# Ledger of designs, part 4: VH-VL binders against Phosphate-specific transport system accessory protein PhoU homolog 1

Target 1, 219 residues: Phosphate-specific transport system accessory protein PhoU homolog 1, of Methanothermobacter thermautotrophicus (o27767)
Amino acid sequence: MEKKYPRILFRKRLKDLRKDMEEVSQKTLKTHKLAVDLLMEYDEEKKEKVIKNSRAIDDMVFNLERKAISLIAAEQPVAGDLRFIEACIKVGSHLKRIGYLAANIAEAAEKLKDEEIPRRPLEDLKHMSDFVQMMLSKGIYAFLDQNMEMARELRHDDDKVDDLFDQTLEHVTRSMFEDKESISYLVNLLFIARFLERVGDRAVSIADRTIFMITCEKP
Key: E = the ipSAE of ESMFold2; O = the ipSAE of OpenDDE; V2 = 0.75 times the mean of E and O plus 0.25 times the DockQ between their complexes.

## First folded at step 1 (VH-VL)

Design c12 (framework fv_cixutumumab)
Fold by ESMFold2-Fast, scan of step 1:
Structure c12 (fold): chain C 219 residues (1-219), chain A 123 residues (1-123), chain B 108 residues (1-108)
Amino acid sequence: as target 1 above (219 residues)
Amino acid sequence: EVQLVQSGAEVKKPGSSVKVSCKASGGTFSRYAISWVRQAPGQGLEWMGGIIPIFGTANYAQKFQGRVTITADKSTSTAYMELSSLRSEDTAVYYCATGPLDYEILTGYPDYWGKGTTVTVSS
Amino acid sequence: SSELTQDPAVSVALGQTVRITCQGDSLDSYYATWYQQKPGQAPILVIYGKNNRPSGIPDRFSGSSSGNTASLTITGAQAEDEADYYCNSRDSSGNHVVFGGGTKLTVL
């Protein structure tokens, strides 16, 4: 009879789960970046890539959830291991929704491709986009590396996103006031700003899950 | 919006078994976890276990290990909870509850808890 | 009895604030969720995570957590808030779900 160490196999499955999280996170970041790039330079092939990636992310998250739930049910993990697996499920859900938001951004950008957008609202939206991309990267990195200090910064970052959204709203409405005909297409800039705000919210949620997971490992 | 419909009341003798069903409709049964929670007369809520139908995986509370079996039939969108070796203290209302995989099993949001199935164990 | 402890009963005057508490060692590590149950009805989720409300739950309900204690606060209690309130979380092993014993709220 050979002796097996079940804990070694369990640790390997947890490492595999972490690698799955890295893979879906990378695709989510890339997909978000592709979607916001469409606003500056629309490209049909890139839009199709965003849609394809959004669906792929959904499939990856589905498979990751299946693996995580199976691990919980079969292995009955305790304390920190259970919280890590649960965090993967919750973070996976946020990554999936960020993928959906990327598709929404791409569709809104397509509606703007033939329009001459006023300079100021566009610049505001780019500033907001840059900041949200930073937040998303920070939230994901904080989770993958269990960096509590970085995770805590996300709550303050969300306040800045709200300020950037308000600035964008003000300048878009000013442009609409100056040219009523612009309302039909400028509303799509507000949709994109709202989608970016929602991505920021998801980044904060990822950070919150990270804080919970780490805090529970340090009772 | 998912709705849960549970099977009707049961009256069982001590030592027998009972199988309660929970049929999901109007939603994505395959994407949701289903939990079973019971409540004895005048007592609190007690988690028995849960299942993820699409994965066929179940997890049970320690108290019910060996006596409870939770299963799901994806073709009929129905989950089942079977409790064996019934005792008088198993008299309770049995609830099923559902929530999306990205939430806690007992979240139930945006879905509903079932209305409950009364199981009475008496001679 | 339960790994999560709740007082069996609490009272509040109409329009006043009441705090219902849930205590257990596991709450240092896990958030509590809160359910409302009225006689003859299935439970309804009121608070999940630390302080998140499902759609349809009034703003007067809030959650908080400190150390091994979780609390459900109802600010400006109304007659329809009279119900049993249950907390749930993970047990000390982190492996199973456990409910508190429930708190009967009477609105005077």
Scores: ipSAE 0.000, ipTM 0.389, lowest interface PAE 17.3, mean pLDDT 80

Design c13 (framework fv_cixutumumab; at its last look DockQ between E and O 0.68; V2 from the best seeds 0.00; counts 0 for: pae E 17.7 > 2)
Fold by ESMFold2-Fast, scan of step 1:
Formats: C-alpha cells, structure tokens, sequence
Structure c13 (fold): chain C 219 residues (1-219), chain A 118 residues (1-118), chain B 108 residues (1-108)
C-alpha cells in the first residue's frame, strides 16, 4: 500500500485507471483488426490470437471494473472524476463485448475459409468491414482523447452501417436463391455482417458515453 | 503487409512551399490515422500533425498551426503534408507514420528529405 | 523540444542490461511508446502499451512505468541494439503526441 495522503493516492489511482483504459482499448482495436483480416485471408494463428485476446480483454475489463468501483466506494470523487470513472465502467463493458464479437467474427470466418464466396456479397462485406473499423477507431480515439467533436460524428455514421447491412443482406439473399447449395455457408456471411453491425453499435455507445462524460447531456 | 511509400527528395527556396506525399498499400487506408513526423539533421523526432482519411479530419501540433496542411485522397490511398513559408530550419527528413488505432506508429515511411536553401 | 525528458546518451557493455528512462507528467496518465532508430533509417516501434512487443521485436526488450517515469530495458544487449531510442506519449496540452529528446545507446 501507498503511504501517501488519501487525495494524492486517489489522483494516482485515477491516473492508473486511465492507463488501464488505454491498454484495454489498444488490445481491443488490435483484436478487432486481426478478426477482420481473417475475412480476406484466413490464418489459423491469427484466429487463435483473436480468441486468446478476447479472453484477455474480458479479464482486463473485469479487473478494471473492480478498480473503478473501489475508487467510487472508497472516495467521494468530484463530479468530473466521477463521470470519468463511470465512463470507464461503461466503455469497458463495450470493449469487452467488442472483444467477444471479434471472436465470433473469427469463428464465422473459419467456416468460410474453404468456400468460394460470390463476388458482390464479399465486396459488400469488405466495404462494411472498412467502415466499421473506421467507426471503432474513431469512437475509441474520441473517448481516450475526450474529443467531443469526433464523438458527435459517430451518431451520423450509424445510419450508414444500417444501410450497408441491408445491402449485404439483399445481395446474400439473392445469391442464395441463385445457388441453393450456397445457403449452408452464406448464412455465416450474414452472421459476420450482423457482428460488424453490432461492433458499430458499440462504437456509437462509446461515443455517447464520451459526450455524456464531457457535457452531462444525453447525446 | 502495410507499406507507406513517400515522394522523393525536394530542394526548396526560403518562402516557398513543399508538398510531400505518402501512398499507403496493404490494409485499410481510410480507417486509421496517418501522422507526419519530422527530424532535422542531428535532432530528435517532432510530431507535426495527423489525419483520419475517411472523414478528412486533421489535427496539427501548435507549433505548425497555420503553416501546415495535411490532406488525404481516399481514392488513391495517399496522404499529403504541405508546409508553407519555408525557412532554413525546416530542413529535415519528413516521415509519414500510420497508427492502427492504438496510439502507436506501427508502420513508417522511409522519409522524404526536404532541404531549404538559397 | 519535448515535455518528455530523456538523457541524451547511455552506454552498455555487450551482454549486459541497460535501462533508458523517460520522464514527464503525461506518463502518469498514459503509457510511453518506444521507438528505435538506426542511422539513415526510419524509426521502428519496439514497445507499446504496458509492456507489449510488436511481432519481430526480440524479447530482450521490455517496458515498465511508475509515476511520471517510463523505462525501456534491454537485457543482454547486442551490438545491433546500438541506436537512438525515443519515447512518445500523449500530451496533456492537447497535442496528441509528444516525443522525448532521444537517447543515443552505445554498445561497447
């Protein structure tokens, strides 16, 4: 235990929490990128790394949440510090779920590795994947930098993800009707599209928590 | 996998402008920040600014605000850094570097030497 | 100049351990990222986050931090480790990145 004045110790613990958030965020971004890479070029070692990282993220978030709750319980943080600690708990939950979604994407990609995917559905998925990666990076950057301008842009991005998902669904469905044998594996392409949509939702949630943390206003 | 290919060396006169390019290949150009970092002869690294290509959002170091413009062209996967009102102290190697969302520069271009002389 | 302070030079004997330090208030809230630069070459990332190594970076490189200080440790230094080492962090002043002045490592 630190043998320091309570407020000095609190400031140190708060800064340690900020560093924990950076570490979890960095691992989450890297893990999502690895999972998405599997869609274009499947690799067993990358898949195993994604699964391992997903578990590590879960553990990190668990520890981070306990630290945050302990800080709230032991101290009476001023409003700004309390909002930051609360945001860490909420954002941590979203990062954990993004890690889980990365594992789901990796598993679905493995089921597609030996199949010939129709060109148009694959291009749709690639475009959606690129856009979602951008949203996730932006949401996390907005939170870590407390950049409200970036956070506000995520709300406008949400509609585009929904449009890209609908387009992917239409083209996958059309391919299924043109080739009935494809139904068994193309359903995994739809699962990946759904997982990407959910990652986009989590990015928006991270941005919303950032706006609330800074303004105390509902976004 | 990811490569950043920069434009060739430039020799410029004081008061002119220089525009350096950084073409990215491999990976998702639009999703991640590209930063510009310079290094004067025998000196350390200095961050100038960065951009997120998809939205064209650029941020600049205070020292360079007003003299530097960072842009990106998504169709060619190319980022640009233009520095105006050149002075002899702007003589440096200019690097582009890519951040894949973890605030670390995982990939670097080989650098572009800019010499400002009369 | 930078808010992050590094000693300009340090030496280590071949096979021995050296620790390069970086100090600044931003390090209380942010991890330092470490870059290695050899003459005529672009920097390469050697440590990021709490203590993460990119693929291809030898395990003799490690990072640590305490308070306002971050350290890059090289255990069993090799001749090829002779280079300039830069720390990098987020700046509390609103600039996303700030570099230390760099440390020139000489392997004797």
Amino acid sequence: as target 1 above (219 residues)
Amino acid sequence: EVQLVQSGAEVKKPGSSVKVSCKASGGTFSSYAISWVRQAPGQGLEWMGGIIPWFGTANYAQKFQGRVTITADKSTSTAYMELSSLRSEDTAVYYCARDEGSYSFDYWGKGTTVTVSS
Amino acid sequence: SSELTQDPAVSVALGQTVRITCQGDSLRSHYATWYQQKPGQAPILVIYGKNNRPSGIPDRFSGSSSGNTASLTITGAQAEDEADYYCNSRDSSGNPYVFGGGTKLTVL
Scores: ipSAE 0.059, ipTM 0.663, lowest interface PAE 7.4, mean pLDDT 85
Fold by OpenDDE, look of step 2:
Structure c13 (fold): chain C 219 residues (1-219), chain A 118 residues (1-118), chain B 108 residues (1-108)
Amino acid sequence: as target 1 above (219 residues)
Amino acid sequence: EVQLVQSGAEVKKPGSSVKVSCKASGGTFSSYAISWVRQAPGQGLEWMGGIIPWFGTANYAQKFQGRVTITADKSTSTAYMELSSLRSEDTAVYYCARDEGSYSFDYWGKGTTVTVSS
Amino acid sequence: SSELTQDPAVSVALGQTVRITCQGDSLRSHYATWYQQKPGQAPILVIYGKNNRPSGIPDRFSGSSSGNTASLTITGAQAEDEADYYCNSRDSSGNPYVFGGGTKLTVL
């Protein structure tokens, strides 16, 4: 076995860790996209793909955490390197949860597949989901590119998601009083809206972790 | 700072096509919704259509269905709007705008003047 | 109706309060977004959501809603507030964006 310089090996391992983060991030983005697509057009195969991907993301994050811990134990990283590795662990955790939220959205979509739902509420949720997808992408890219400017935008984005959720809540509540027979699918619409809001929250958390990683300061 | 830089003024004949570009800088591009809004001289704002580059799908106002095509190039962070079968009524300033959520456009291009005349 | 309607023109004395109203069926269920446009310039976002102001927009601008109407209120109008104001929302037909006809505000 050729002796490698410790620093070169360490850099390689960090690079590998980053690559792992990129892969799990892309899978998470795709999984979320698949899940929200089910809201407009349900497909059993796509639903199953979301569920499988959610599990795969969980496994990927587990392996990433193991790798990160091993790296800390072996190399005793300090300062920015340590913060980066720790951020990978934390961001991985958020990605795992987003995967599960995507699965929840897919399951809720399945419950809606046979319901005659007005197009308007679904389009509203679609808009919300698109915005949340934007937030998720922004948060992930901010982390991977270490872009604090981008990361700082996420809190403002979150306010808009909150507005969208409040609007959905108001619409659903009003509809519940107008048509009691629709309560069953209206509840599922609320769950989906809540899941989307939670995904947005995770995106903000990823952004916050990114800021801490770079500055060692609380956002 | 986020900026939307649009292509220059166009003069076109009736029946021809025009393609306007909108290059985004200073922020993300792929996940935001980019819309095109036009304004005829002395008239109000009119939404034409939009695209989320990440998704690759565009939606259009019914009025322009079949005549307008909106595309995006993620590699160059540029959105495009092509309007065909131009008429004198298409003479207007065309804006690209970024949707920040809740149906709000937080950043606008400076506009591209398109003049259709025989 | 899938349309948003606005008064074509309103006036306000300097330092006074003015309300610009937008009306449409979609406003019963959707928030309105408000834009300010000055001659030769692109529109500027002034109010969105329940009552949110972007950075750089003065606090004299506020938004409200009632029934099928949304309103932009300028409390203490300034000379620089003279402009066209457009409301925006979703339409009843499913289009993501529809604009009102615009209101020209004159500050006297």
Scores: ipSAE 0.008, ipTM 0.533, lowest interface PAE 9.7, mean pLDDT 90
Fold by ESMFold2, look of step 2:
Structure c13 (fold): chain C 219 residues (1-219), chain A 118 residues (1-118), chain B 108 residues (1-108)
Amino acid sequence: as target 1 above (219 residues)
Amino acid sequence: EVQLVQSGAEVKKPGSSVKVSCKASGGTFSSYAISWVRQAPGQGLEWMGGIIPWFGTANYAQKFQGRVTITADKSTSTAYMELSSLRSEDTAVYYCARDEGSYSFDYWGKGTTVTVSS
Amino acid sequence: SSELTQDPAVSVALGQTVRITCQGDSLRSHYATWYQQKPGQAPILVIYGKNNRPSGIPDRFSGSSSGNTASLTITGAQAEDEADYYCNSRDSSGNPYVFGGGTKLTVL
């Protein structure tokens, strides 16, 4: 019979899980940045890298979730440790979806590469993409640092995304009215705005999960 | 709780350079945009440039392109602005300010006075 | 020029309503952001987006826009509202920020 004092081994497995979360989080941030950069300056090699990275993120999240479930099953952790491991599973799911959204943005940007995009809608999307990138970074770091104050700040950011989305829709719709022949490709601007909004929503969800992890209370 | 602490006042000769620091505390340094805004005596506000430390890419106002270098050090949570080839009209208070990506500056440093005199 | 234009000074009687305006072609497609600055102090954000107030900004402050003009409205002006007010938005040359020249508000 072996005496069970696995605190050191359990802590090493938790640290390994945290390292894996950091790695997939960093890749997700970089992949989203690459995707939004394609909107401003299209590059086929960067598009292919975004697609490849979205697949890699999916694989990394799958392996991370397997490790998290195995750790729960083997160690039966309680309290804060259980909440952290559970949060890794939920946040991992959000990161996977953000990777997919990045691929969708990249594909929409490819469909616009040869078109003259109206200046005002393009500037709106640049503004929105910069803001959403900041939200995603904030959400990820709030989670990794277990920082409730930072997580709470994201709730205000959600309102700002809604305002930016409304402005973008208004200007894209105006452009469609001014040139009905452009509608078929300008639709891709609406798709990009929606994908960005969904990335923002995922960042808020990561923050909400972080608050739940810390407080065990619905945000 | 967010604070932006700037380096102290400086007096410089024309033709030299100045490097102003902005140390962030509270909130996440690498995920916010840090911008630099200056105000000459009795004048209005003028945006110079900014950086998101996470991505390392700085953006500069056209007027300052080639004279301003904006950098960030994530390990010390500090942004820097270096202005070269100083002229007397560069005498101003230089602010750092935080932007969460909404084109609005929600937190400002207290400012760093730079005086350029011969 | 693609500058944001503000009147240099505006006065309001205590308790009355005042509008501070900001004009520029970029405002046709972008929101104006408004800052308050008192002497010797850094600016503070008072209005961003369509009409959002940060925590701590009194509800007497509001923002609006029409055409190429954005407005900051202060209803029931108070003595502490006496300050310089700056609008901010994109400029038409591609810089992400441009400030108006500022408006000095005097509360009588």
Scores: ipSAE 0.000, ipTM 0.438, lowest interface PAE 17.7, mean pLDDT 84
ESMFold2 (binder alone), look of step 2: mean pLDDT 89; pTM 0.921

Design m01 (framework fv_romlusevimab)
Fold by ESMFold2-Fast, scan of step 1:
Structure m01 (fold): chain C 219 residues (1-219), chain A 121 residues (1-121), chain B 108 residues (1-108)
Amino acid sequence: as target 1 above (219 residues)
Amino acid sequence: QVQLVQSGSELKKPGASVKVSCKASGYTFTSYAMNWVRQAPGQGLEWMGWINTNTGNPTYAQGFTGRFVFSLDTSVSTASLQISSLKAEDTAVYYCARDYYDSSGYPFDYWGQGTTVTVSS
Amino acid sequence: SYVLTQPPSVSVAPGKTARITCGGNNIGSKSVHWYQQKPGQAPVLVIYDDSDRPSGIPERFSGSNSGNTATLTISGVEAGDEADYYCQVWDSSSDHVVFGGGTKLTVL
């Protein structure tokens, strides 16, 4: 009791929460990449790992939310710390959803594994996938590093994802009309494009939470 | 620029006393705790304790009470370590190190250059 | 009475990745810090709070900490990285700072 030190145990708990965020973020990035890699070369074991990782991410987010809520209840944080803890809860929710989207991508990729996909729609999807991977990485690292400049860039990236989706839809539809037998499997390409677009939306939401956390202003 | 500058090496006979000083500059002395770390020849780092630079209250690790005294002179931003009744096993390099208080885990972000104390008959 | 265990030495070829471990019971719940010490010099903090780098420390230095093992990773190892490396934690139950025994990194 006689030793008074400026350091507070609460700061240690905030660092532990940040560590949990880093760990679930890395698993989410890895799981998304594994899922989109299945579009290039399907692999049953890799697909099973995506499904397992999706469930693990859900568990990690559940534990992180419990920790965050306990921290708020026990410590009555000042406004800045409360915003950080709130951001962790909201970002965690988005990471969980991205994990589920990875599982959805893997399921759709499995339905395409034995099919010869037309060149143009596949190129469109590859281009969209590369762009979405970049956006997801950017959004997550903007949050982890509290990099507001990086977070702001994501607002403009979303327009390009929408354009890439529309381009993919047009070329898939054209291929379907030219070869009606392809409809049964090409619809899965559209599902994957839609899931990628949703991942992009989640990346933007993570960036928005980062901006709000730093500025206290709605994006 | 933050600097911790320690006093020069000492050669002492058993039973003598020694005082090692550590002068801080480039920051507000009383805002950071000062730690003392010992390293015997060819051995690892051993934490001796810390002193609260604002209150002057020292805390010693187990095994470093009695003969070891931490003190301050706030007017000259200096922390000191005094060792009385020197023994051969006190032969070591003694470091002062600043506590990084805005970390969650008490890392030492700046270190003095070390003071070699040799106790030999 | 908390104890940190490090291997006494690690050898690595230039340009390769060195990994130095620090073992401790439930160390993943503690904040681990890493120091580099070259002969005749004071230690230098290279990683704090498990994975954070102080200003001026190259990005090739990184850290991790989970379960019972913390790891300092040095990628693209250079001859100048040859040194003794120490891990450190604060044990809140004893209010005691604990250092590992040190690992000598040799670059072949």
Scores: ipSAE 0.000, ipTM 0.395, lowest interface PAE 22.2, mean pLDDT 85

Design m02 (framework fv_romlusevimab)
Fold by ESMFold2-Fast, scan of step 1:
Structure m02 (fold): chain C 219 residues (1-219), chain A 119 residues (1-119), chain B 108 residues (1-108)
Amino acid sequence: as target 1 above (219 residues)
Amino acid sequence: QVQLVQSGSELKKPGASVKVSCKASGYTFTSYAMNWVRQAPGQGLEWMGWINTYTGNPTYAQGFTGRFVFSLDTSVSTASLQISSLKAEDTAVYYCAREGLWFGEYDYWGQGTTVTVSS
Amino acid sequence: SYVLTQPPSVSVAPGKTARITCGGNNIGSKSVHWYQQKPGQAPVLVIYYDSDRPSGIPERFSGSNSGNTATLTISGVEAGDEADYYCQVWDSSSDHPVFGGGTKLTVL
């Protein structure tokens, strides 16, 4: 019966696209957490899983994008549906980049696995990581649930990430001045802080796409 | 470090009420949802609902509206379940369980509170 | 509503491998978690997110999830593994968890 009604089939394909978004979102959240956990306790198997997941996310996003473009071309959707499909493409792009950032974090963590990292910069990174994980979850679920109130909150969260990054930079720099031989490996701690900041930026971008999708309003 | 400690066993008569408490320690209480799960004698795990520890808003599974009330006291990191108008079929072990942030797993469980309803 | 199906019981000899299945429509697209419950005790998370182990869970516990079936695998089974095992997913559309009916693992 559904095959006799093209509009019903279109709505079913939109639901399938939402499920694809849920799947890639879950894998992205898991991959980010695995990568960050490597900084606290390095594990070669987990690193390999992060790399594998990063590639899988890239493939999932590629397939999702092709599906979304096909829906636009075949159905010429009304403005609201078009904005949703476009938002899926844009959010997918951000999820792909977050997956790539997870791989970058894992690689930097591997370079630190045999080093004695100063406690204070490590605690700063842990604090920053916890906050960024919260932002990422909030941004993703704001999009999936079309929750504009939650999406707007992420604009304020961005300021806190910048503050945490600055604190981390200061303490890493102090450690480098105290022990110049540490510079060769502590630069990787700074790279991880930068990658976490970029994940935060992507969470904000996901929230911005949610706002635009619902109202055509930009932040 | 993370612990969920529940109140002791209760023996009640039909028509009475009972309040089961769950005290959390070792983490930021308001960062994790608290779920309630019951297990009747010889039966499986039955989800009752959850409470948002940040907002205090409860959500109940279909069979657990009316007589069941979830509440919080955030000042002492405690979640509570109250059951009114107790019936024999309420006889079960009641668990609180902390919900993980990313995947919806229950990563820590209270030890359970046995509620027995008998005349 | 979404339903998870587990066999009611599985028997295994000590030292051998036990496999406990959890069936669900397109379960491979969901995150599957596994709990161990010993008699008189609270459930303990043994596998989360299909295949990850919490700290303190032995490596002989592993998980997989694809298509319509998730599997908990316990290699080198010990008497202490005798317990009820429950699978669980979160149904995002209804915003609630779904538990399987449980599988009693008997080590003979």
Scores: ipSAE 0.000, ipTM 0.417, lowest interface PAE 17.9, mean pLDDT 85

Design m04 (framework fv_romlusevimab)
Fold by ESMFold2-Fast, scan of step 1:
Structure m04 (fold): chain C 219 residues (1-219), chain A 117 residues (1-117), chain B 108 residues (1-108)
Amino acid sequence: as target 1 above (219 residues)
Amino acid sequence: QVQLVQSGSELKKPGASVKVSCKASGYTFTDYAMNWVRQAPGQGLEWMGWINTNTGEPTYAQGFTGRFVFSLDTSVSTASLQISSLKAEDTAVYYCAKYRSGYFDYWGQGTTVTVSS
Amino acid sequence: SYVLTQPPSVSVAPGKTARITCGGNNIGSKSVHWYQQKPGQAPVLVIYDDSDRPSGIPERFSGSNSGNTATLTISGVEAGDEADYYCQVWDSSSDHWVFGGGTKLTVL
């Protein structure tokens, strides 16, 4: 490899930071998918992997933040590079929280593993889950690719998540009225729906940071 | 012409504090970090840390946290180093040095700080 | 912590070539800078990025860096070159600047 020079070294460190962002992003996406898969078929080994991954994501984000702050202190980066480094810190915080939400989803899924869940609420939750997974992927890739068009779509996606949550709430409530004994476990479907809504919120925040990084304008 | 002008020598007693200043001219002060380097009598150069002149964020090398504080006054293009609770082992020449693309292109003339009873 | 090793002293006759080494693990992958310090004076940058010279530094000063050793070479040495010379690198793993211990060049 060619020898490093101060400016070339800074550019290499920015590429390393971008690679770190890509790695933590991929782990976050995979961890979220593992957690929602537990809703369809519970598996103790997968649940433990989700918990382990959420801790690993937290550690990766902590190390990434330290690296980003060090780059700012060392290099006095130009405005565009500074915005990218700052975006990495903010997006990292959202990825960490998405990791914790995956752990919450996995714990709620465990409480449902031995119960017979009514068809309609389960289908609603699956529909919401599929949509939120799409949003999370879109937000993360918009950031990694610096794709402002993709990032702007997430504002409209959030409205649909709210509608899907309301639909899920209505159908779960109706099932509880028809079978009062189901209340004790069906509340966990509502917790999962709420966690999915929060994941959607984090995806929007990632998209907002992408827009700010590119345009220097509040979303 | 780029120039870094440091404050004059200081003779202090143990337990006192001292503030060394470094006034920059001939370039845009906030475009380049300012480094601090210490040289004890008869010893080599020791990097103490630097301050990002754009953000004001200081970074200290191991051994220079606590009693050593880097600060800025951007209105007069000046970086400062304050040392509190002075000890005899703080006796040294203190240099400011301008960062540029990974090296220190210009240095101040140095400020001698002598700590004796 | 990354460590740079320099010989404490080097002696050279006027008009001959002085070579001052700076040893470090895989230093060839780093950018090495060299400073000259005359008695009672501030250091002056004489070589940056392994081999580049600042404006005003004579062509007699040159540098190289490969493997585990960087070298400052001063050809046609003059009495005025007598000084302490320090090598320097950025250690990205610790985010610190590291100086070598210095080499006293004596022109006899």
Scores: ipSAE 0.000, ipTM 0.401, lowest interface PAE 17.6, mean pLDDT 86

Design m05 (framework fv_romlusevimab)
Fold by ESMFold2-Fast, scan of step 1:
Structure m05 (fold): chain C 219 residues (1-219), chain A 119 residues (1-119), chain B 108 residues (1-108)
Amino acid sequence: as target 1 above (219 residues)
Amino acid sequence: QVQLVQSGSELKKPGASVKVSCKASGYTFTSYGMNWVRQAPGQGLEWMGWINTDTGNPTYAQGFTGRFVFSLDTSVSTASLQISSLKAEDTAVYYCARVYDSWGAFDIWGQGTTVTVSS
Amino acid sequence: SYVLTQPPSVSVAPGKTARITCGGNNIGSYSVHWYQQKPGQAPVLVIYDDSDRPSGIPERFSGSNSGNTATLTISGVEAGDEADYYCQVWDSSSYHVVFGGGTKLTVL
């Protein structure tokens, strides 16, 4: 089967690339969840797992990208398959950066572990964290399932993240003005809010890549 | 029948050149990349590089730049390896091999060409 | 440069199971291929993409790959299985093929 031989194996390799994407995606979701959980209840062992997972995600994405590039070079894929492979490279890059952001969140949470955090800013951050987790899950599954309707929702979701960030910034700033001694540690809440906003941005980028992969049009 | 048939053994003096050919049959030549692998006496397999049979573009492993040239003649489904300025250390069996899939498996190999450099 | 490590030799009694390992940093993230080479002959692909068998290769041959070790397993070893075995990967980071050093399987 000389004529069909490479195409059969090519399809098998595309399925393996999809499986790699699923594995990196699950580890990224788990790592993000572990990092934001540290905001509610700090735990040194969980922080160590976040750091270790962040490095593992980086390694997984490195290998996934190499596999994708090799597949393009060896097989010269048709346009639709090429878009899928290119999407895997781009989405992998976003997952890697989300892993880095999880490590940043964990570092900032550690700096807050012994501090008395004002109730309102903490509640705002909890709301933002919950919403960003939902967005990240939605963006990833939109890509894995090639669900365009789900992917399009991410643009509307991003507006809500911006609103939640602004609310968090206002209440953190107000707490700082009421107690200037709190500035030294409350700045870490702003860093966490900013990292969460960046995770939201990455979820939107994943959704945009999904739309482009399916439609071949800019989002 | 899918096969790769290589040219016969060569005995050369240092400084000479040699050309090893690899003729493909039983499949579409341009659908599979062609790799070159060397094996010195009593040693393991050493990858030298490959040539894209569709484009003609060669890629050489780090140790095989300069004196080694991969080429194609698609009209006769033949890939060739030329080694110039032969040295004793070039004594080896040279294999051509077809890349099977995108992950780099070699499913069909030539029978090998023994190149002996007299020292 | 990426390096694959194989034991130089493995001995096994007829009818028993031989296991030949191929060590590499994060080798589980690569696709590993295995070749059998008998004296004076060209290599023959016996396992590709970690665990797939080419048409004509007996079911006795199987492969696995996880973590830092890939393994070629030959069950019910026969005298005709005596050969050198090589593992191989495509290292996408360097666009280069890497072979292990080879393992001589002796049946006796």
Scores: ipSAE 0.000, ipTM 0.427, lowest interface PAE 14.7, mean pLDDT 85

